# Miniprotein binders against q56419: the designs that were tried, part 26

Target 1, 326 residues: q56419
Amino acid sequence: MEGRTLEEVQEEVFKRHGVLVPKKELEDLAKALEEAGLLLTEKVEARLKEEEEKLKRERPMRLAGLSYPEGEREARAFLEAFRASYPGEGEEARVLLMPHLEPSRVPEVYGAALAALEKTPPPERIYLVGVAHRPLKEKAAALPVPFQTPFGPALPDLPALQALDALLPFELFNTPLAFREEHSLELPLFFLKGRFPEARVLPLLVARRSPELGEALKVVLRDFPGLLVLAVDLSHVGPRFGDTPLTRTLAEEARRRDLGFLERLAEGEPEAALAFLGANPTRIDGVEVVASLLPLLRERKGKVLAHRLDLEAPTLSAVGAGTLVL

## First folded at step 16 (miniprotein)

Design h2
Fold by OpenDDE base, fold request of step 18:
Structure h2 (fold): chain B 326 residues (1-326), chain A 107 residues (1-107)
Amino acid sequence: as target 1 above (326 residues)
Amino acid sequence: TEEERRFEELFIEAWELLFLGYDSGNPEIMRQAIELFKEALEIAKRTGDPEREAAVLATLALAYYELGDWEEARKYAREALRIAEEKGIEYVIEYARRLLERLERLG
């Protein structure tokens, strides 16, 4: 699979999943502009190469000052405000499903995740599995470098990452540029690092379902125990995602799909959760992650702590987010 | 030239922000992208580069579309189309027409 361009992989992912018709417009224009020599100029390519080399050493914050505060004091206050937005108590998590959507849109869902973390003994390591919003060379990838946060760097667990790589049929350490701006890792990591400052992290991205990843992780977790975090969103409905404007019927369907998915996961039936979605008409984001981690989710019973379908009023669109403890 | 370099820097940074805002679901990031695109547009106008101008206009149309500002999206798409038709910029013509057709279905 050596010769596919990032664009071809994106197009294939878009074609295959039918999910990203509106993003396809962005991608189509971006591609046309690139082909015209207007986006990826020689200078931009040189910059990207330099950034790729830097990513061999560290992953800088991208969303500091945009989605969360850059300063530690302000970041702590931010963290506490999010915790305060969830009125309930959490439960101990061995597996945590939480969102990666812009935190300000679903504060109580992140608050529920923080509540769960309060009941969770500090792990030695966190397996943080996000969604690749950029194409990966392989089905999954890891970046084995420190991730910068307002609370200091989240250090990689190199021994555990190496053990994982050794069990995979593909090179785990691929596509470093896909991590550069990946919010599905950066946003949850903010909250995780803020609560567990001493935990090492395995930052993982999934682009396509990889059963091999789940099997490998199951083995690695025996020797390298830790908290598994699935950073995934739920339904994406409305014009921004190729639907008609949000109606009561469409919102009810999105909620039904989201909750039905989460409830089946809470029952320890991840295959049933995937089957329940079928063709995934409401475009639940976390499908490929869950499909990759089936061995780790089977027979684990838990609880749905929070769910929200957040309306973006200007676009008449909505995104689902949830917090699940297993 | 320095202006061309600045245009390229602004244009790519704005596109990065546009994707980041879109993917993360943060409209404010997309608004920041729009401001950078507007700066890039002014450079394209000053340098007299109709292709860059049309490209930025089409991009602005799309960015406003993604923000749900369909009126501004139509405005920029029409302007992009006009310039592109005058100068024979086919990929912008195609895109702007398609976007306008979509916008007509939403209105």
Scores: ipSAE 0.803, ipTM 0.926, lowest interface PAE 0.6, mean pLDDT 92
Fold by ESMFold2, look of step 17:
Structure h2 (fold): chain B 326 residues (1-326), chain A 107 residues (1-107)
Amino acid sequence: as target 1 above (326 residues)
Amino acid sequence: TEEERRFEELFIEAWELLFLGYDSGNPEIMRQAIELFKEALEIAKRTGDPEREAAVLATLALAYYELGDWEEARKYAREALRIAEEKGIEYVIEYARRLLERLERLG
């Protein structure tokens, strides 16, 4: 083993001592503080009950002033700047895959989504499918209330949501608090509402793959046609995600996995896209959503408009984001 | 008690921001959480509450670690450990030592 590089030695140390799991450290300390009475109190529980009641009426903006401007005028300028960051033209989408990663990190990927929306006739409704970052009681959930945006409220499509709920073997409206902080809906919705101010929304979260959801949505879309949006990120690599430090080789693998996944989806072959990932060694975020929605993705051909694997240099980690139209 | 109420509000709000910034991949939100943790730290110092002080210091160390600012993470972890060892705050001792060991491997 003469002449090993520092990077090679560091990789062996991480493998030997296991994968770093930064969110685990966050969760472990939060749990310890809850047990010590510093983070989970009667006041916190009362506040959460109040927030749950509010969420039965509306979902307030959580990321205004943090990820996007709160004022409508500034928000429209922000939207235009993102469109300008993508120099290409889009094409009409019946299904749009777009990211939910912090927009300033992947501006051209969101810009590509806006380019696709420019070519897309305004839909009556948008089926917005995100990834649950908080546990759900069931495999999937919806919240049938207005979602506030700087462009006004995104109104729920109640008839379509009720039709969907009736077709599922579980209650669809099952975990309101999971929506309170859920950026995977809020960030894409900002762009969608800004472009389609009159469209109603079905705000959906997937926690675990549900073939029942895809079959039910195929039925609902026949009676309630609209734009299907998969709001998902791609590869997650590096120590922030329980992986070894990012190297050029790992980054190239992550890009290859991201693009191979997207290209197979663009060929109308979602089962082949999932099979290509195997054990999902780069932790592509979109797998559970795609696996749920197979009936809606089969034989739909399209095009990858944009992709970026965005480096987090301080943490030696990266996240992939892409824009796909079908 | 007014300062204790303010500490609790800041600490909980900061933790919510920390998770939100982490999940969304937005380091500026995490830095805003850090500013609230620093405000909470000043309250814990003024009220002479060593468990709260050590807890906030450990949390600051974690927040900087998650941002990749390992120099700041070491600084806050060492201070958390110092107070926790002086006052016998077991869970902070264990957490701070574990974090410092990880930071040594990162160099």
Scores: ipSAE 0.719, ipTM 0.894, lowest interface PAE 1.4, mean pLDDT 90
Fold by ESMFold2, fold request of step 18:
Structure h2 (fold): chain B 326 residues (1-326), chain A 107 residues (1-107)
Amino acid sequence: as target 1 above (326 residues)
Amino acid sequence: TEEERRFEELFIEAWELLFLGYDSGNPEIMRQAIELFKEALEIAKRTGDPEREAAVLATLALAYYELGDWEEARKYAREALRIAEEKGIEYVIEYARRLLERLERLG
């Protein structure tokens, strides 16, 4: 809904239930331009209403030609090249944690996810839980439409989505525009759909931790079993994220926090993983998803397959990514 | 007008690409946003709209700052500031000065 500014909704999210990765300079200028009447005009509003109506029918590819190839043949080769970047064997997953960072930056981390999928029997459905980068009207949202991929449409699991909606204290289908450009679903979905072309999908976003979501999902998964995927990134450090320039010490701390978080999750101790992060000074963005899904993560033991803290030399910043199977 | 409509469409599309590139960690998407901002800048110049021109220059400075091209960011921020001071565009003056100060701290 365009009755509120982006800044107003994001500030509300920041003040309630958790933290999003900061993008203050972008948000400050966008807000100033909106207040000056340069950004959200009547014609832009009409375009957004049209896009919202389209999103009630399907979600088109946004990152084809940017992060992955649009053609199926090229996309298949691309996917196999990622698998080759991780020479190890995977493990069967009932829960998979994988990144949503630009795949070319962390190819072996995505490759590890593919290795895990090779060991995983094809599920009937995938619960794909990403991180909202645009405001949601509620703590979480879903979009019950086909998501286009180079491998064909990823069809929604409508019965499971409807069951989930019925268990929540808010409407699950609440913010279609937030899905329009949401890479935290689209990038992992490319890999998941490429490996499980017959699986239906529950495309879910978390903006703020929602214990209600985790409890509802635990119920829904009993009747609609499937693969649970946490599509999250880890540490965000450096000036791009509001820190001082990256130092060796800050990078070592970010790596330590990433791995300590993942290892505690692998021990089946998600509360301990969250507690280990304290105030979350390296801004692991997976915390809101993990905090929402505690009932599904407790006592599930597993293995960290890969981790990378990827350096952005021009910005003196870094982002962490990992692959965990439970 | 047709050019004003084109500016509005380019400017919002470029901002959407800028956010998408920033959030996904994909600098090529941010560079594509820059190309659209440059096209919008040419429209602002042709239509003689100094507020739009200064706003786009400030946005280009931001885009280069977020890419880590801090030399380009300084150049665009100074140009935005010069136009904004001449024309009294206070929010651009405030933003450009703040960005230049941040760039000074980064060295």
Scores: ipSAE 0.736, ipTM 0.896, lowest interface PAE 1.3, mean pLDDT 90
Fold by OpenDDE base, fold request of step 18:
Structure h2 (fold): chain B 326 residues (1-326), chain A 107 residues (1-107)
Amino acid sequence: as target 1 above (326 residues)
Amino acid sequence: TEEERRFEELFIEAWELLFLGYDSGNPEIMRQAIELFKEALEIAKRTGDPEREAAVLATLALAYYELGDWEEARKYAREALRIAEEKGIEYVIEYARRLLERLERLG
């Protein structure tokens, strides 16, 4: 840890999540507790340092037994059940937009992704671009280590990762602790690894839009072809996200924005998709990822396979999810 | 002490789960966090540490808030506030009051 205390890293991690007022409450309390010496004790710091050192070797499963089965047999059954939840057929994907929301909330959307993967020739590598839910030191980051899955480790494509790093104006391999529990990679990776066991992976996180990332990836993809996966969610509306309880009007607006965003992406107009959202009042999660990957999304036509606005009834809130192939 | 160590372990693990559940949109993970917080709370009570107790109570209030259990959230927030005011734990006072105000707007 190059001279920064874990506290400094954590403080920096907590400062950047400006969009979700409710998360700010978590962050504010956590910060207060840390300052009081109740959360980040010397022992906790030591543990986190150890975990960071371990992350130099591998990224263990965090959500096994929570969001998906740990055992391979059960995990395969899980995949098949999700696939079965989508009644349609997929299409070949060169770019796949899929959710990273808790799978049980939007099974048919993940099912649609699996359907697309069935029609997709096994790629040599998967560029998996998730959303950083923890702050990054840079706009984007990668973790160049094996990610554990029930289907075995997803191995990094080190040559492609190195090529990408070389083209970026910042250190790509930053903030390893941000990957420790990042579900936006782990959840889609479960499905991807299950279908493409031999594919290498480039696990990427985007915290803020990085045009440089898209430009660099465009070059890298030429030399290192593969499947591009955008693991992003869509609208976040309701009290959990700072709105009033979900109403028909709010839900319709969320759906309109979600579908309008996806449809414009499907037409190969990612700039139009972003412009359509404006200030993003329904808090579409994937905007920074899409904004980073514009060069890779332009002029690519595709199809929206699935969309759901999933109600979390206890919080009267909803999250949008979609599957798009390009 | 062993109890203090156990408290710290539970408390941090619970917070990790809370964030994980919140971010992933998995309420069950948040419920698991709550169970760990409750264990931590019991330790804080046994050790007679009002700051830890108040802190956990405030955290539980927030966790229940995020689950949409506003009644339990209010309950724990009030208890956190009570202890914090009694013992002069300012940061918990501030947080608990703010949370209660928010809960009042939702109810």
Scores: ipSAE 0.803, ipTM 0.925, lowest interface PAE 0.6, mean pLDDT 92

Design wd1
Fold by ESMFold2, fold request of step 18:
Structure wd1 (fold): chain B 326 residues (1-326), chain A 120 residues (1-120)
Amino acid sequence: as target 1 above (326 residues)
Amino acid sequence: SAEELAKKLEELLKKIEELLRKIIELAEKGKFEEAIRRVDKFIDLLEELIDKLKELVKNPLTKLLAEMIEELAKAILELVFEVKDLLKQGRTEDAIEMIEEILKAIKLILEMVKKIAELA
């Protein structure tokens, strides 16, 4: 697989097919292609180093003008529109599960989150736990800098972040570049900062389940109380994710899995929720976050406020999103 | 046929070159939003190229060459993301420098496609 040379292939072609290939000319061009690739990779690496240094100071908006408006007035109006898309009332949340899917795809699910926040006393800080879409050097990471939003910067809770780092068996501040394009933090943060403009934030990512993170957070939350937010999506089904085209049967299975997962979480049974998914055949992406946070979810009962399995028409695929208060 | 495919790929690569030159022109004029829209079109064309390269695979030699082109095209895609970011920042000379390296890489891909056509 890896490492076959051009010379080996040229010799085989000649032996099997009797065709003589211009060896040097082709080898020179192949080497030029390889060298060009290395040069382009070096330029990408230089850019990434530059961006990493910027991320040590602040995390700028990346989705303004794309997923939400850049201006504060327009952003406030968009929050109101999303709240209106959910006609129900929320409940006070000590823990909130909400999506990170593109907001326009699941407006009532974000609206349900806003309804829950309406019933929630303004917290001193928000523990925002997203899903790493880029590799982390450890199982989890944080970025202790302001995150820009249309409502002003979401300031980091440095004392709480430092307390968390001190309790973990790995360096918490380990992969700044993973935050550069991480929508699982940026999209929920827009809604959270809009509702709680004075709350500080702990922006956290999980790449792989970390029981250590959950145990450490349980200790930190005792001394630094706040709102815990699981910013996760649910089922991912269809050809984009390795399935046949989305069928009614596959969609029904995905919905059943999403709701069964959420309902068991709502009963305070996070281990049962994970066990219900088994091999996770519909690829719910919230499992690593839930598995990390078991100590914070056990015996905490609540309610599923909203769910939607949203169709990606171009890919004939779907993604599930939900809102759960505990 | 292999000859028809190679001609299609050559035409696609020529469109890609013209698009890159247009992006440079727009960036020099400070028309960054227009330049970025053209970068999005460039990405679509390059992904089309990658998909069509799979049709070149008829034997171990064409398979290896197509894989080499694909790897370079993937490196181009990564750098183009940085070009978009630089254009959003208004960093014209930095963006143009990267586009010029991409142009050199596209010309190499074109030359390899022509070689594959000669081997068919």
Scores: ipSAE 0.685, ipTM 0.923, lowest interface PAE 0.6, mean pLDDT 90
Fold by OpenDDE base, look of step 16:
Structure wd1 (fold): chain B 326 residues (1-326), chain A 120 residues (1-120)
Amino acid sequence: as target 1 above (326 residues)
Amino acid sequence: SAEELAKKLEELLKKIEELLRKIIELAEKGKFEEAIRRVDKFIDLLEELIDKLKELVKNPLTKLLAEMIEELAKAILELVFEVKDLLKQGRTEDAIEMIEEILKAIKLILEMVKKIAELA
């Protein structure tokens, strides 16, 4: 309760309005509400502690049976269908930018990612960098445990994760609960594990731009080579994100910003890509990830394989998604 | 009127109670997917409750009481996500226990809403 007790408020109401509020019944109810709130909070804390202890061993699937099939056979058919949704050919990726949006919304964008992965030699490890949609204790975090998938567990590369931690000015292994429900890792990982079943994974989240992360990863990648994956969405526009309902003008601006961002990345100019966004008025999700990985994106030329601005009709809002290879 | 709003809130709270009981019933029958869909509906109704509670604020006392209800409603929202997780894991007994505690909290909110209506 901020600074005023029920008693103080009752006295104020009596003084101002001459109304004697039934003190005892309200006090008893107020106390019961507070006690109930405390009890529920304690139960939540106990549950979160249990989940944190489980996350020391593995990260279970959260979106299996919802966003993708739980069964391996069905999951393989899912991959095939998504690949089929993109009619083009991919290119070899050393860096892959792909979405983390609900797959059913942008199937051809994920299909383009799969097409790129078909042309990519199997990596020993995948540096999977997602967006933290929950607060982290530090600018970035990692979870050094197996991530469950329909294709079996994605195993962590502990030596590479330890090498990364040693080069960072902060503890990399922070905020394990932020990984529990983080879809920015889970959804891309489904596709990555399905294509590269033997690859180790470094599951990374970025909450705020960390230039230190990019410099550290640049060093680690020399000793621990692998595929870098940026799991990021693009523009977020409409009422869900504080805008007016989607209009042609708003959609054109979102597309312009998305494509202008991706094209500058494809030219090997990540600083120009960030500068092009300015204050990021269309809320491109991947800005903090790209800003953290500048040393790894500089001078790398590539190609935009797919882009979509997907309308969520119930909210008249839209989210941009793209696939870029470098 | 505050009285009309209170009646609407009471009706909403009764729907919430019925929904929670239905979630328990579905969970007991092993219908976890249906139970989870009802949990999502519960979240929507609880958010609606929180929004409507703001309309009851007419004086400093009703404001304080509404804030207390909102705090408890937020705690319920946190717990319901854990219920959803437990149902997904097939931990039916644990999920039901948490829902029963939420039911107790909803009853307290109902009693408080009635008192706010008497004071408005």
Scores: ipSAE 0.262, ipTM 0.755, lowest interface PAE 1.4, mean pLDDT 89
Fold by ESMFold2, look of step 16:
Structure wd1 (fold): chain B 326 residues (1-326), chain A 120 residues (1-120)
Amino acid sequence: as target 1 above (326 residues)
Amino acid sequence: SAEELAKKLEELLKKIEELLRKIIELAEKGKFEEAIRRVDKFIDLLEELIDKLKELVKNPLTKLLAEMIEELAKAILELVFEVKDLLKQGRTEDAIEMIEEILKAIKLILEMVKKIAELA
């Protein structure tokens, strides 16, 4: 019946059952359905255009009241509670790897990041590199606008962003809608802005590994020094991610992969960290970011401050998160 | 049979209509968190509708009509995500306008589902 017209359907019904179905009634209804679909699609397109224009001016909070408090006073208390969940001391970071997983799931991992920031001189700017969860037109993208936070707007470092764009073989600013719902920037930014309220930000997303991005960032960082933040999660295992049911063996493998990856990064050996993962069987999402930023990670030694493979009991799945200073 | 499946689809569509009207009421009262939770439930029901339509598409007699319904249902799903965003922004009038267009589309789907039942 694939490819049949309404006329052919009516003829087949008559042939099989001897009952006539009015062709005009079916055609009118089919036309009405098609017209309704076109109208709804046009409304979606108008909404996306509206949101894209807003994103050319600012990126609003999307997770306030959900993942963190909306009010500034409550947000400051939230930061202090998360710092308290990590009893250790941090270390100065020139590069910080931290998660973008829901903060309440890994409080001590975010607390470790805050401990590292306490030991880190306030930077003039933060290079915040997240993982694109929506398609980009290129391998990487940026959005050169203020990102709203409970601590005030995180202002873009426009000169550094323009310098970065000029060094890349692709347009950096051509996918604003990808930032609309991107939590991999918003969640870490909350913590970073709370601790470094005067720092400007370069909000960057990686969809696919880009050696060009890493080389360009190495040049830009020399002219525009700052803190490099890799906002990435680690292993994703279990049925929610397409695996067989989570077992102790799979969880132990995920932890081993997470820690082996982080430890090799801490030795200044990012190529070895990637090689250790091979085909990435536990789906560490930091791989594309690390693979893009090799020139910035080589020979930079540091320390793993925290790690957690957090169980999602309802889905029998788990996600890994870690804090690494370099 | 295709007629039995079409009658089950009709019952689902009536539940969807009632839910959409409740979302409008909540939005008018400024109860956006409650409205958003109801939108999440509507999304679940809409995905169930689309899955059942795919079962109906496998029937050679009703395939063409079911495919037309499926295309409109997918357009509704896309718009529902925008309704959720408008509610998050507190944009009551804009959200209600879109829900009313969705309701019109749901009624058209009901009419075609009834025609599918007649053809069985």
Scores: ipSAE 0.652, ipTM 0.904, lowest interface PAE 0.7, mean pLDDT 90
Fold by OpenDDE base, fold request of step 18:
Structure wd1 (fold): chain B 326 residues (1-326), chain A 120 residues (1-120)
Amino acid sequence: as target 1 above (326 residues)
Amino acid sequence: SAEELAKKLEELLKKIEELLRKIIELAEKGKFEEAIRRVDKFIDLLEELIDKLKELVKNPLTKLLAEMIEELAKAILELVFEVKDLLKQGRTEDAIEMIEEILKAIKLILEMVKKIAELA
């Protein structure tokens, strides 16, 4: 209650309008609402504390049985079906940009990522950089625990994570609760773990552009070589994202921005890719990730393997997804 | 009229209660995906309730009471995200317990809405 008591307001209403508000019943009800609110808040806090303690040990699946199969056999069949949805061949990736959108929406884009992974020698470790859809305490964060998958746990590379932390001006191991439900790591990790079961993982989230992260990773990658994966979506347009319903013009603009962004990345010009977006009016999801990883993306030539702008019909909104190898 | 708006809010609250009971039923049956979809619908309906409640504000007292409902509704929204997370984990009993507490809070909101209508 901002500043005024129920009694003060009752007195004011009586003075102004001559209406006597039944004081006791209203006070009792107001108190009951306040007590209920406090109780619910305490329950939330207890749940958050429980989950934070669990995240010290492991990150459990949240999307198993929803976005992908929980069982290993079914999960393998899922991977094969997604790979089959992309008719092309992949290329060897040193850097892979792939989506984190619901897989069923863009199967061929994930299929293209799998095609690239088929041509990629098994890495010792995977630097998996996702987008923080929840606030982080710092610009970036890591969670140094096993991530559960249908293929078994993805184990963290603790030595490489520690080396990265030592080079950053902030604590890397922050905001563990931001990882609890973060699909930008869980969804790509399904595909990565399925393809590279023995690879260790560095699960990283970016909330805001961190040039420090890119410079630190560039150093760490010398001593701890591995595959860099950017798990990012592209344009977000339509009513869910503050636009009018999807039109041909809006879809064309989203595609233009997505492809223009990816093409400039494929040319080894990540600064040009960011500059091309300007104020990012179509809300490309991966901007802060790319801006953080500039030192790792410069001068790398690659290829766009797939792109899709997928319509969510119930909301008349669309999300762009792409697969790029560098 | 304030009375017509109050009736609409009461109807909306009844739909919310029915939806919460349906989520419990689905969770008990192990239909977690369907339960989660209903949780999302619950969030939408609760947000609609908050928006419509603003239309009942006619004086400082009704404003204060509406703000109290909004504060409780925010706490419900935070807890319902935890319900959704529990359902994703198959933690049925814990999810149901939290939904039962939300149901109690919704009943209090209903009583307060009735009082706002009387004072409007």
Scores: ipSAE 0.684, ipTM 0.908, lowest interface PAE 0.6, mean pLDDT 92

